# Designs tried in a protein design chat: VH-VL binders against Probable ABC transporter phosphonate/phosphite binding protein PhnD2 (phnD2). Part 50

Target 1, 264 residues: Probable ABC transporter phosphonate/phosphite binding protein PhnD2 (phnD2), of Prochlorococcus marinus (a3pdp9)
Amino acid sequence: SADPDKLIVALIPDENAATVIQDNQGLKDYLTEAFDKEIELVVTTDYSSMIEAARNDRLDLAYFGPLSYVLAKAVSDIEPFAARIKGGTKTYNSCIIGNTKKGVTSFDDIKGTTFALGDPASTSSRLFPELTLAENGLTKGKDFQGVFLGSHDAVALAVQNGNAQAGGMACPILKSLKKKGVIDPSKVTTIAQSSPIPQYPWTMRSTLSPELKEKIRFTFLDLDSDKVLKPFNADGFASITDSDYDGIRKAGKLLGLDLSKFVK
Below, E stands for the ipSAE of ESMFold2; O stands for the ipSAE of OpenDDE; V2 stands for 0.75 times the mean of E and O plus 0.25 times the DockQ between their complexes.

## First folded at step 21 (VH-VL; framework fv_acimtamig)

Design ctrl (from x3 with heavy chain Y52S W101S Y102S, light chain Y93S; at its last look DockQ between E and O 0.02; V2 from the best seeds 0.00; counts 0 for: pae E 15.1 > 2, placed apart)
Fold by OpenDDE, look of step 21:
Structure ctrl (fold): chain C 264 residues (1-264), chain A 120 residues (1-120), chain B 106 residues (1-106)
Amino acid sequence: as target 1 above (264 residues)
Amino acid sequence: QVQLVQSGAEVKKPGESLKVSCKASGYTFTRYYMHWVRQAPGQGLEWMGEISPSGGYTDYAQKFQGRVTMTRDTSTSTVYMELSSLRSEDTAVYYCARDHSSTSGYFDYWGQGTLVTVSS
Amino acid sequence: SYVLTQPSSVSVAPGQTATISCGGHNIGSKRVHWYQQRPGQSPVLVIYYDSDRPSGIPERFSGSNSGNTATLTISGTQAMDEADYYCQVWKDSSYVFGGGTKLTVL
């Protein structure tokens, strides 16, 4: 249906599903009221599953990471329309972290270690960490061993506990985990931060009615409710377009990513 | 506030090399790509290349590949651009420009420019 | 290579609206950025992401992008707006500038 009574809203599994759902309850309520529709939040098992769901038009709205969006866009008719803003910026950073106790506090220390990554389709826990490591002369499989752990919080915990000696993840998530007491700042060292990355894009399926699509755009861009934005850790949402993520496409190309490998 | 201060004008002969510096201040130097753009007299802007925040990655325009080298020094917050095998056609004002994001693709701050004259 | 085409020159009387075009194949699918360069000065970003203004840029500057043409519009043009204007995009791992437009305020 172009105007369904229920909207399926998918959220990228960058953290454990329970956390993602909880963090978006305010938004759920807000959208429910704004659209006068049932809102179902969905968190897929992994990034690829979310991309596949988009391909099959199972999602009405979807909140992707930049890379996963690019991958999804390549195989589905989704339209980006908004990204969160924080502190006057529409960007965030990827962080490379190391286990402090094990003395992993520099790029040189990463040599010979197990490096934790999130999802293969993750921007800030795969793409940019690998780029940053490469920029610093470290090659996966040669200088360090990579391991995919599925989510950013898993990366953080693995590094904290020494299961991995280093890892890559979104800086905002790291900050959040520290604030929540999940990660002990004394146990995890930030080795580096990436350049600014475009924020996660909200997308909608193209087959929604034009009227509904406009309503969706307006609702998100006009959203200023603290009840919604605080849990989301945002000051608001700003308009975006597909071209805003061309740099991600470029970065993906640099790493030689094959889009077909991300589709189940 | 963000400032990019470049080295002074230079006069070179054909076959020589130039090296221009760009000192950055007023922001986290290690978080932004830096670009070099040149402008021949009376001509438009021409992109030369980019260097990553760490300095470990560079990408040069095809036209300059093999002749251009970009480097950066984190300790001094300075970016360098070296162009070898100079020709008269390399006479231009050379600008460093900060990329707001590695993925944004626009230049939000520019240096004052460095005039390099290549003449016999 | 991707090419951006700008008119070589545009003239406008003070107080009138100046329009500078930037043509490119399917440029509407790209983000276009605009730079102002006054004589003897460095370029200054005046529009980014088609229509966004950096802090400090007057509201009289606006941008749009659709189809095969991006447009920089300067309303209420002032003498100080006399400059060269360049459009720019990213394409195929390269940064492409237009040829530039000289805006003369009569």
Scores: ipSAE 0.016, ipTM 0.532, lowest interface PAE 7.9, mean pLDDT 92
Fold by ESMFold2, look of step 21:
Structure ctrl (fold): chain C 264 residues (1-264), chain A 120 residues (1-120), chain B 106 residues (1-106)
Amino acid sequence: as target 1 above (264 residues)
Amino acid sequence: QVQLVQSGAEVKKPGESLKVSCKASGYTFTRYYMHWVRQAPGQGLEWMGEISPSGGYTDYAQKFQGRVTMTRDTSTSTVYMELSSLRSEDTAVYYCARDHSSTSGYFDYWGQGTLVTVSS
Amino acid sequence: SYVLTQPSSVSVAPGQTATISCGGHNIGSKRVHWYQQRPGQSPVLVIYYDSDRPSGIPERFSGSNSGNTATLTISGTQAMDEADYYCQVWKDSSYVFGGGTKLTVL
């Protein structure tokens, strides 16, 4: 079992890397002090690169999205331990959005359009958008064409600018982009929200020493600093288990996802 | 070397329950879903349900909902399938089968099968 | 509710090519997997994802999938290939098998 002096902490690239790093500086400082270890934050270029890094034991802690976690767990010796709480819940939603000027305000308006998706391994900007559209009678490749744009902010911008007529992304990220002025609320309409999705899990590699793993769990669960929590958009952290993500496994199988497309 | 070893043949009466075990070896038990598939004499393959060994999540085929229960014991790398309120039509060979990955949907390794005979 | 249709039997002479079909509505948009079951034995995966072979399966086994038909092809058929063959897809939250095809080598 390992107790290294340096921990490599990967963050899912669901927005541009500078934003992701900035939002996690408070957490980095908190963990450095709590563990008395060097903390290196890394952001990979895409979700599949992060999954591959976990597969090759290059990560000590990893903040995955739900689908990317399920994919990484299938090929890596990792365990989930904490998820953020907001408003008393460990869930969030995916939003289906449309370009207001092009009149895309309902599911029927999506027919014949280009639909923006994030990373192929994204829960809220790929998996749930496709499932939500299917539940409303819209089949990718027949009723609309999907394009992968890599990140949630890229999806939002493409819909705002009209490069895609509709798209799917995490509702909390859309709210943040509107608040920051990146997205003009009058140019992007919300067509629908998904059912609740389990929050992004924090994970650690299982080969860390039991003592270090226990310390990591308690450090996250005991975190009460507004300086750390507010940029991370959280009220705190709660424990989670692998079974909390079994619904994501079922949803992934519904779409027939090919694991080999996400690891080398 | 991946192996799935099932419990031995059983003879049951209508109204009883059956419970078949499947012991896995040669791989990380908790990383792969396990499925149960049955085959009535002279008939084809019929999927019954699945279990995630890491968390115990289950999903059952509609036909068996309410009669089937799947469980696992991670300390012995064993999954179990219990089918209650048996009828003569439940006479079959019961197989456990490993899902290749959490998103693949095909079965790369199968147990040897367990014949369960339900007779009056 | 999704149905996969296979012929009940196929007969071929040794050394010839056997072709086993699996019919389904729009099956070409799905991933098709194939299993071999010899008499008295458990199934063995021979093709996955339409056309890929697991390690240890001879190159004479191949597969294709387009339109409404997936096909398992066995070239240079041998007596040991005599078995039942099942196609399988995932559809509507379920794992669906075809009815099976008995391959006889005469």
Scores: ipSAE 0.000, ipTM 0.423, lowest interface PAE 15.1, mean pLDDT 88
ESMFold2 (binder alone), look of step 21: mean pLDDT 93; pTM 0.951

Design z1 (from x3 with heavy chain G105D; at its last look DockQ between E and O 0.02; V2 from the best seeds 0.00; counts 0 for: pae E 5.9 > 2, placed apart)
Fold by OpenDDE, look of step 21:
Structure z1 (fold): chain C 264 residues (1-264), chain A 120 residues (1-120), chain B 106 residues (1-106)
Amino acid sequence: as target 1 above (264 residues)
Amino acid sequence: QVQLVQSGAEVKKPGESLKVSCKASGYTFTRYYMHWVRQAPGQGLEWMGEIYPSGGYTDYAQKFQGRVTMTRDTSTSTVYMELSSLRSEDTAVYYCARDHWYTSDYFDYWGQGTLVTVSS
Amino acid sequence: SYVLTQPSSVSVAPGQTATISCGGHNIGSKRVHWYQQRPGQSPVLVIYYDSDRPSGIPERFSGSNSGNTATLTISGTQAMDEADYYCQVWKDYSYVFGGGTKLTVL
């Protein structure tokens, strides 16, 4: 339906599902009222599943990471329309972290270690960490061993407990985990931060009615509710376009990404 | 079936501009990069640049920077390549070729080619 | 700039095996693709990802890639295989072609 009574709103599983759902309850309530529709929040088991759901037009709204978005866009007609804005910026950074106790505090220390990554389709826990490592002369499989753990919080925990000696993840998530007491700052060292990455895009399926799409755009861009924005740690949502993520596409090319590996 | 149909041959003079079109059909136009590759008579293949139809992103070979412009019309599934300040060395067959960045870094379909002759 | 080196020409008798090399620094770490171009025609993809064959391409076409050399092999070469062959890689946001090899079937 172009104007369904129920909207499926999917969120990228960059953290455990419970946390993601909890953080988005404010948004759920807000959208429910704004659209006068039932809102169902969905967190898939992995990034690939979310991409596949988009391919099959099972999602009305979807909050992707940058890389997962470009992958999804390649196989679906989703339309990006908004991203978080904080302090006037629509970007965030990826962090490379190391186990402090094991003395992993520099790029050289990463040699010979197990490096934790999130999801293969993750921007800040796969794409940029690998790019950063490559830029610093470290090659996966040669200088270090990579392991995919599924989510950013899993990466952080693995590095903290020494199961992995180093890892890559979104800096905002790391900060959040430290604030929550999940990660001990004394146990995890930030080795590097990436260049700015375009923020997570909100997307909608193209087959929604033009009227509903406009309402969705307006609702997000005009959103000023603290109840919604606080969990997002945002000042609001700002307009974005597909072209904002062309840099991500090129970055993906550097890693030789193959969509076939992301299809279930 | 995938088809790339290019515009017809052109004769140009030095200093002029050429504009070749490539109409795509048989696939989702906005999901594949389109490239332009040229071949001078008796010479090899030379990559000129790429365009992503969805966002209009372009990337050109350094050799052609400032002289080449690639554009697209999504409504007609057509890509255009314009080359300005033509020289005799620009005499070549110009090909459009399809590439999908996340599945390949190769060209799986090619246009029939457009011969452009630059002569005084 | 990254350079791919091919022999200018290779000759083979009908039924024999033709081998075309593509040299490049550490090319074994890259994905190599091959194109066939018959006279007056557009290039046609014959091998991609070093050794994968597109549908419709005869099984006599095969590819390998290791070290500093990628190789296109045509077993049981036929007259119709006479063409120019180009190897290609992606490097530093560019697409690089070899100089091409003219295969003559004697």
Scores: ipSAE 0.119, ipTM 0.684, lowest interface PAE 2.5, mean pLDDT 93
Fold by ESMFold2, look of step 21:
Structure z1 (fold): chain C 264 residues (1-264), chain A 120 residues (1-120), chain B 106 residues (1-106)
Amino acid sequence: as target 1 above (264 residues)
Amino acid sequence: QVQLVQSGAEVKKPGESLKVSCKASGYTFTRYYMHWVRQAPGQGLEWMGEIYPSGGYTDYAQKFQGRVTMTRDTSTSTVYMELSSLRSEDTAVYYCARDHWYTSDYFDYWGQGTLVTVSS
Amino acid sequence: SYVLTQPSSVSVAPGQTATISCGGHNIGSKRVHWYQQRPGQSPVLVIYYDSDRPSGIPERFSGSNSGNTATLTISGTQAMDEADYYCQVWKDYSYVFGGGTKLTVL
């Protein structure tokens, strides 16, 4: 349906599902009131499951990470429309982290270690960490062993506990985990930060009616409710286009990612 | 103080190869794509291809595939473009131009250009 | 392959506004960049990401992009603005230039 009574809204599982759902309750309530529609939040098992759901037209709105968006866009009729702003920017960074007790404080210290990665389709916990290491002369499988742990919080915990000696994850999520006391700042050191990464895009399926699509765009762009924004740690939303993610497409090709591995 | 300095003008005969250099300074060489763009006399700009100096990844425009080779030397911060089997229609000014992979969309700095004349 | 279409020339009187169009299928979904090339010189970036101005480019240069047309606008046009202007996009791992527009200030 071009104007369904119920909107299925998928959220990228970049942290555990309970946290993702909790952080989006304010937005769910806001959208329910704004659209006079039922809003169903969905958190898939992994990023590839979310991409597959988009490919099969099972989603009305989807909150992807940058790389998972690029992968989904290649196989789905979706369009991006908004990204959150924090501190005047629509960008964030990936952090390379190390275990303090194991003495992992530089790129040279990563050699011969186990390096924690998030989901294989993750921008800041896979793509950028591998690019950053490669730019500093470290090749996965040659200079270190990569392990996929699924989520950013799992990466942070594995590095803190010494199950991996280093890892890569979104800097804002690391900051949040430290503030929550999940991560002890004395046990995890930051080795490097990436160049700026475009923020996670909100997307909608292109087959929604023009009237509904316009309403969705303006509802996000006009949002200034602290009840919604504070759980996101956001100052608001700004307009985006597909071309804002062309750098992610180029980075994916540069790393040699096989797009077919993320969908059937 | 980003600077791209290209090798000097050349005169070539049909069937020969050309090799133009572009030496970069004032930035982290390995974190930016280098592109080659040519311009025939009185004509527009034509993208030829790109190289990412870290690892040497290349991608060439379809019309130059098989004739163009791009290489780099990270110790001298220099990229090279070689075009083989030259024809008179390859007479052009050849530019190197910089692009960051993150932005990927535009060329923020250009070399001074290298005129290559192909005539018998 | 993706094609960008520009008028071959545009003429304006000094002090008037010049507009240079760049046509492309759904170009509004792409980021458009503009280069100025004076005779015998290398191209210089004057607008990027549709409407952003690099440091050192005068405020009289502006850009817009929607639908099937991107536009470079030069207000208060000066004799020094006489040059060739090229639009450019990235599409499917390729860099595409428009054919160029000769701006004459007379």
Scores: ipSAE 0.224, ipTM 0.711, lowest interface PAE 5.9, mean pLDDT 91
ESMFold2 (binder alone), look of step 21: mean pLDDT 93; pTM 0.952

Design z2 (from x3 with heavy chain G105A; at its last look DockQ between E and O 0.88; V2 from the best seeds 0.00; counts 0 for: pae E 5.4 > 2)
Fold by OpenDDE, look of step 21:
Structure z2 (fold): chain C 264 residues (1-264), chain A 120 residues (1-120), chain B 106 residues (1-106)
Amino acid sequence: as target 1 above (264 residues)
Amino acid sequence: QVQLVQSGAEVKKPGESLKVSCKASGYTFTRYYMHWVRQAPGQGLEWMGEIYPSGGYTDYAQKFQGRVTMTRDTSTSTVYMELSSLRSEDTAVYYCARDHWYTSAYFDYWGQGTLVTVSS
Amino acid sequence: SYVLTQPSSVSVAPGQTATISCGGHNIGSKRVHWYQQRPGQSPVLVIYYDSDRPSGIPERFSGSNSGNTATLTISGTQAMDEADYYCQVWKDYSYVFGGGTKLTVL
């Protein structure tokens, strides 16, 4: 249906599902009221599953990471329309972290270690960590061994507990985990931050009615509710276009990412 | 401040190769793509290709595939563009340009240009 | 291949507003960038992201992009604005330039 009574709103599983759902309850309520529709929040098991769901036109709204969006856009007719804005910026950074106790506090210390990554389709826990490491003369498989753990919080915990000696993850998520007491700042060292990354894009399926799509855009862009924005750690949402993520496309190609690797 | 300084003008004959250099300064060299764009006399801008200094990865326009080679020297923050099997139509001003790629692929800084004349 | 179309030339009297168009299929969904090239000089970025101005670019320069046309507008055109102007987008891992527009200040 171009105007369904229920909207499926998918969220990228960059943290455990319970956390993602909880963080988005305010948004759920807000959208329910704004659209006068049932809102169902969905968190898939992994990034590729979300991409496949988009391919199969099962999602009405979807909150992707930048790379996963690019991959999804390549195989579906999703339309990006908004991203978080904080402090006047629509970007965030990826962090490389190390186990403090094990003395992993520099790029040189990462040599010979196990490096924790999130999802293969993750921007800030795969793409940019690898780019940053490469920029500093470290190559996966040669200088360190990579391991995919599925999510950012899994990366953080693995590094904290020493199961991995280093890892890559979104800086905002790291900050949140520290604030929540999940990660002990004394046990995890931030080694580096990446260049700015375009923020997560909100997307909608193209087959929604033009009227509903405009309503969705307006609702997000005009959103100023603290109840919604506080959990999002945002000042609001700003308009974006597909081309805002061309840099991500380039970065993906640079690392030899192939869309076929993400198709189930 | 960001500066891109290119090598001087060259005169070549058909069949020869040209190699132009572009020295970058004022920013982290390895984090930005460097591009080459040429402009034939009285004509528009034509993209030739790009190089990512970190790792030396390249991507060339289809028109120049097999004929262009871009390289870099990270120790000197210099990018090179070599074009082989020169033709008269390769006569142009060649520019290096920095790509602000992580914010959507535009050229924010340009070199002064290098005129290459190909004539028999 | 993706093609950007610009008028070959535009003329304007000093103090008047110059408008340069850049046509492309669904270009409104892309981010368009504009470059100024004065005679004998290198191109200079004057607009990026459709409408943003780099530092040092006068406020009289503005840009818009919708549908199939991006537009560069120069209000209060001055003699120094006489130059070639190029629009540019990224598409399919290539950088595409318009054919350029020669702006003459009469």
Scores: ipSAE 0.531, ipTM 0.828, lowest interface PAE 0.9, mean pLDDT 94
Fold by ESMFold2, look of step 21:
Structure z2 (fold): chain C 264 residues (1-264), chain A 120 residues (1-120), chain B 106 residues (1-106)
Amino acid sequence: as target 1 above (264 residues)
Amino acid sequence: QVQLVQSGAEVKKPGESLKVSCKASGYTFTRYYMHWVRQAPGQGLEWMGEIYPSGGYTDYAQKFQGRVTMTRDTSTSTVYMELSSLRSEDTAVYYCARDHWYTSAYFDYWGQGTLVTVSS
Amino acid sequence: SYVLTQPSSVSVAPGQTATISCGGHNIGSKRVHWYQQRPGQSPVLVIYYDSDRPSGIPERFSGSNSGNTATLTISGTQAMDEADYYCQVWKDYSYVFGGGTKLTVL
């Protein structure tokens, strides 16, 4: 249906599902009232399951990470419309982190170690960490062993506990985990920070009616409720376009990502 | 201050190869794509391909696939473009241009250009 | 295969406003960049992301992009603005240029 009574809203599982759902309850309530529609939040098992759901036209709204968006856009009829603003910008960074007790504080210290990565389709916990390490002379499988742990919080915990000596993850998620007391700042060292990465896009399926699409866009851009914004870690929302993610496409091709591994 | 300095003009015969260099300075060489764009006399701009200096990844426009090779030397911050099996239609000014790699997709700095003339 | 179409030439009197179009299917969903090339010189970026100006480009240069047409606008046109102008987008891992527009100031 072009104007369904229920909207299925998928959220990328970049942290554990309970946290992702909790952080979006305010938004769910806001959208329910604004659209006069039932809102169903879904969190898939991994990034590839979410991409597959979008490919099969099973989602009305989807909150992807930048790389997972690019992968989904290549096989789905979706369009991006909004991204959060924090500190006056629509960008964020990837952090390379190390275990403090094991003395992992520089790129040289990563050689010969196990490096924690998130989901294989993650921007800041896979794509940018691998490219950043390569720029500093460290090749996965040659200079260090990469291990996929699924989510950003899993990466942070593995580095803190010494199960991996280093790792890569979104800097804002690391900051949040430190503030919540999940990560002890004295146990995890930040080695490096990436260049700016475009923020996670909110997307909608292109087959929604033009009237509903404009209402969705306006509703996000006009949002100023602290009840919604604080759990979402945002100062507001701004318009985006597909070309804002061209840098991610270039980076994905540079890493040689195989789309068939992310569709079903 | 960003500078891209190219090698000097060349005169070639059909069937020969050319190799143009582009030396970069004033920025972190390995973090930006370098591109080659050519312009035949009185004609428009034509994209030939790109190289990412970290690791040497290349991608070439279909028209030049099989004739063009791009390489780099990170110790001298220099990119090279080789074009083989030259024809008179390859007479052009060849430019290197820097891409702002994480923001897609514009050329913020250009070399001075290298004129290559292909004639008998 | 993506094609950008520009007029071959535009003429304008000094002090008047010049407009240079760049046509492409659904170009409004893309970011359009514009280059100025004076005779015998390298191209220079004058507009990026549809409407943003690099440092050092006069504010009389502006841009817009909607639907199937992007436009470069030069207000208060000066003799030094006489040049070729190229639009450019990124599409499917390729850099696509328009055919160029010769701006004559007379």
Scores: ipSAE 0.178, ipTM 0.691, lowest interface PAE 5.4, mean pLDDT 90
ESMFold2 (binder alone), look of step 21: mean pLDDT 93; pTM 0.953

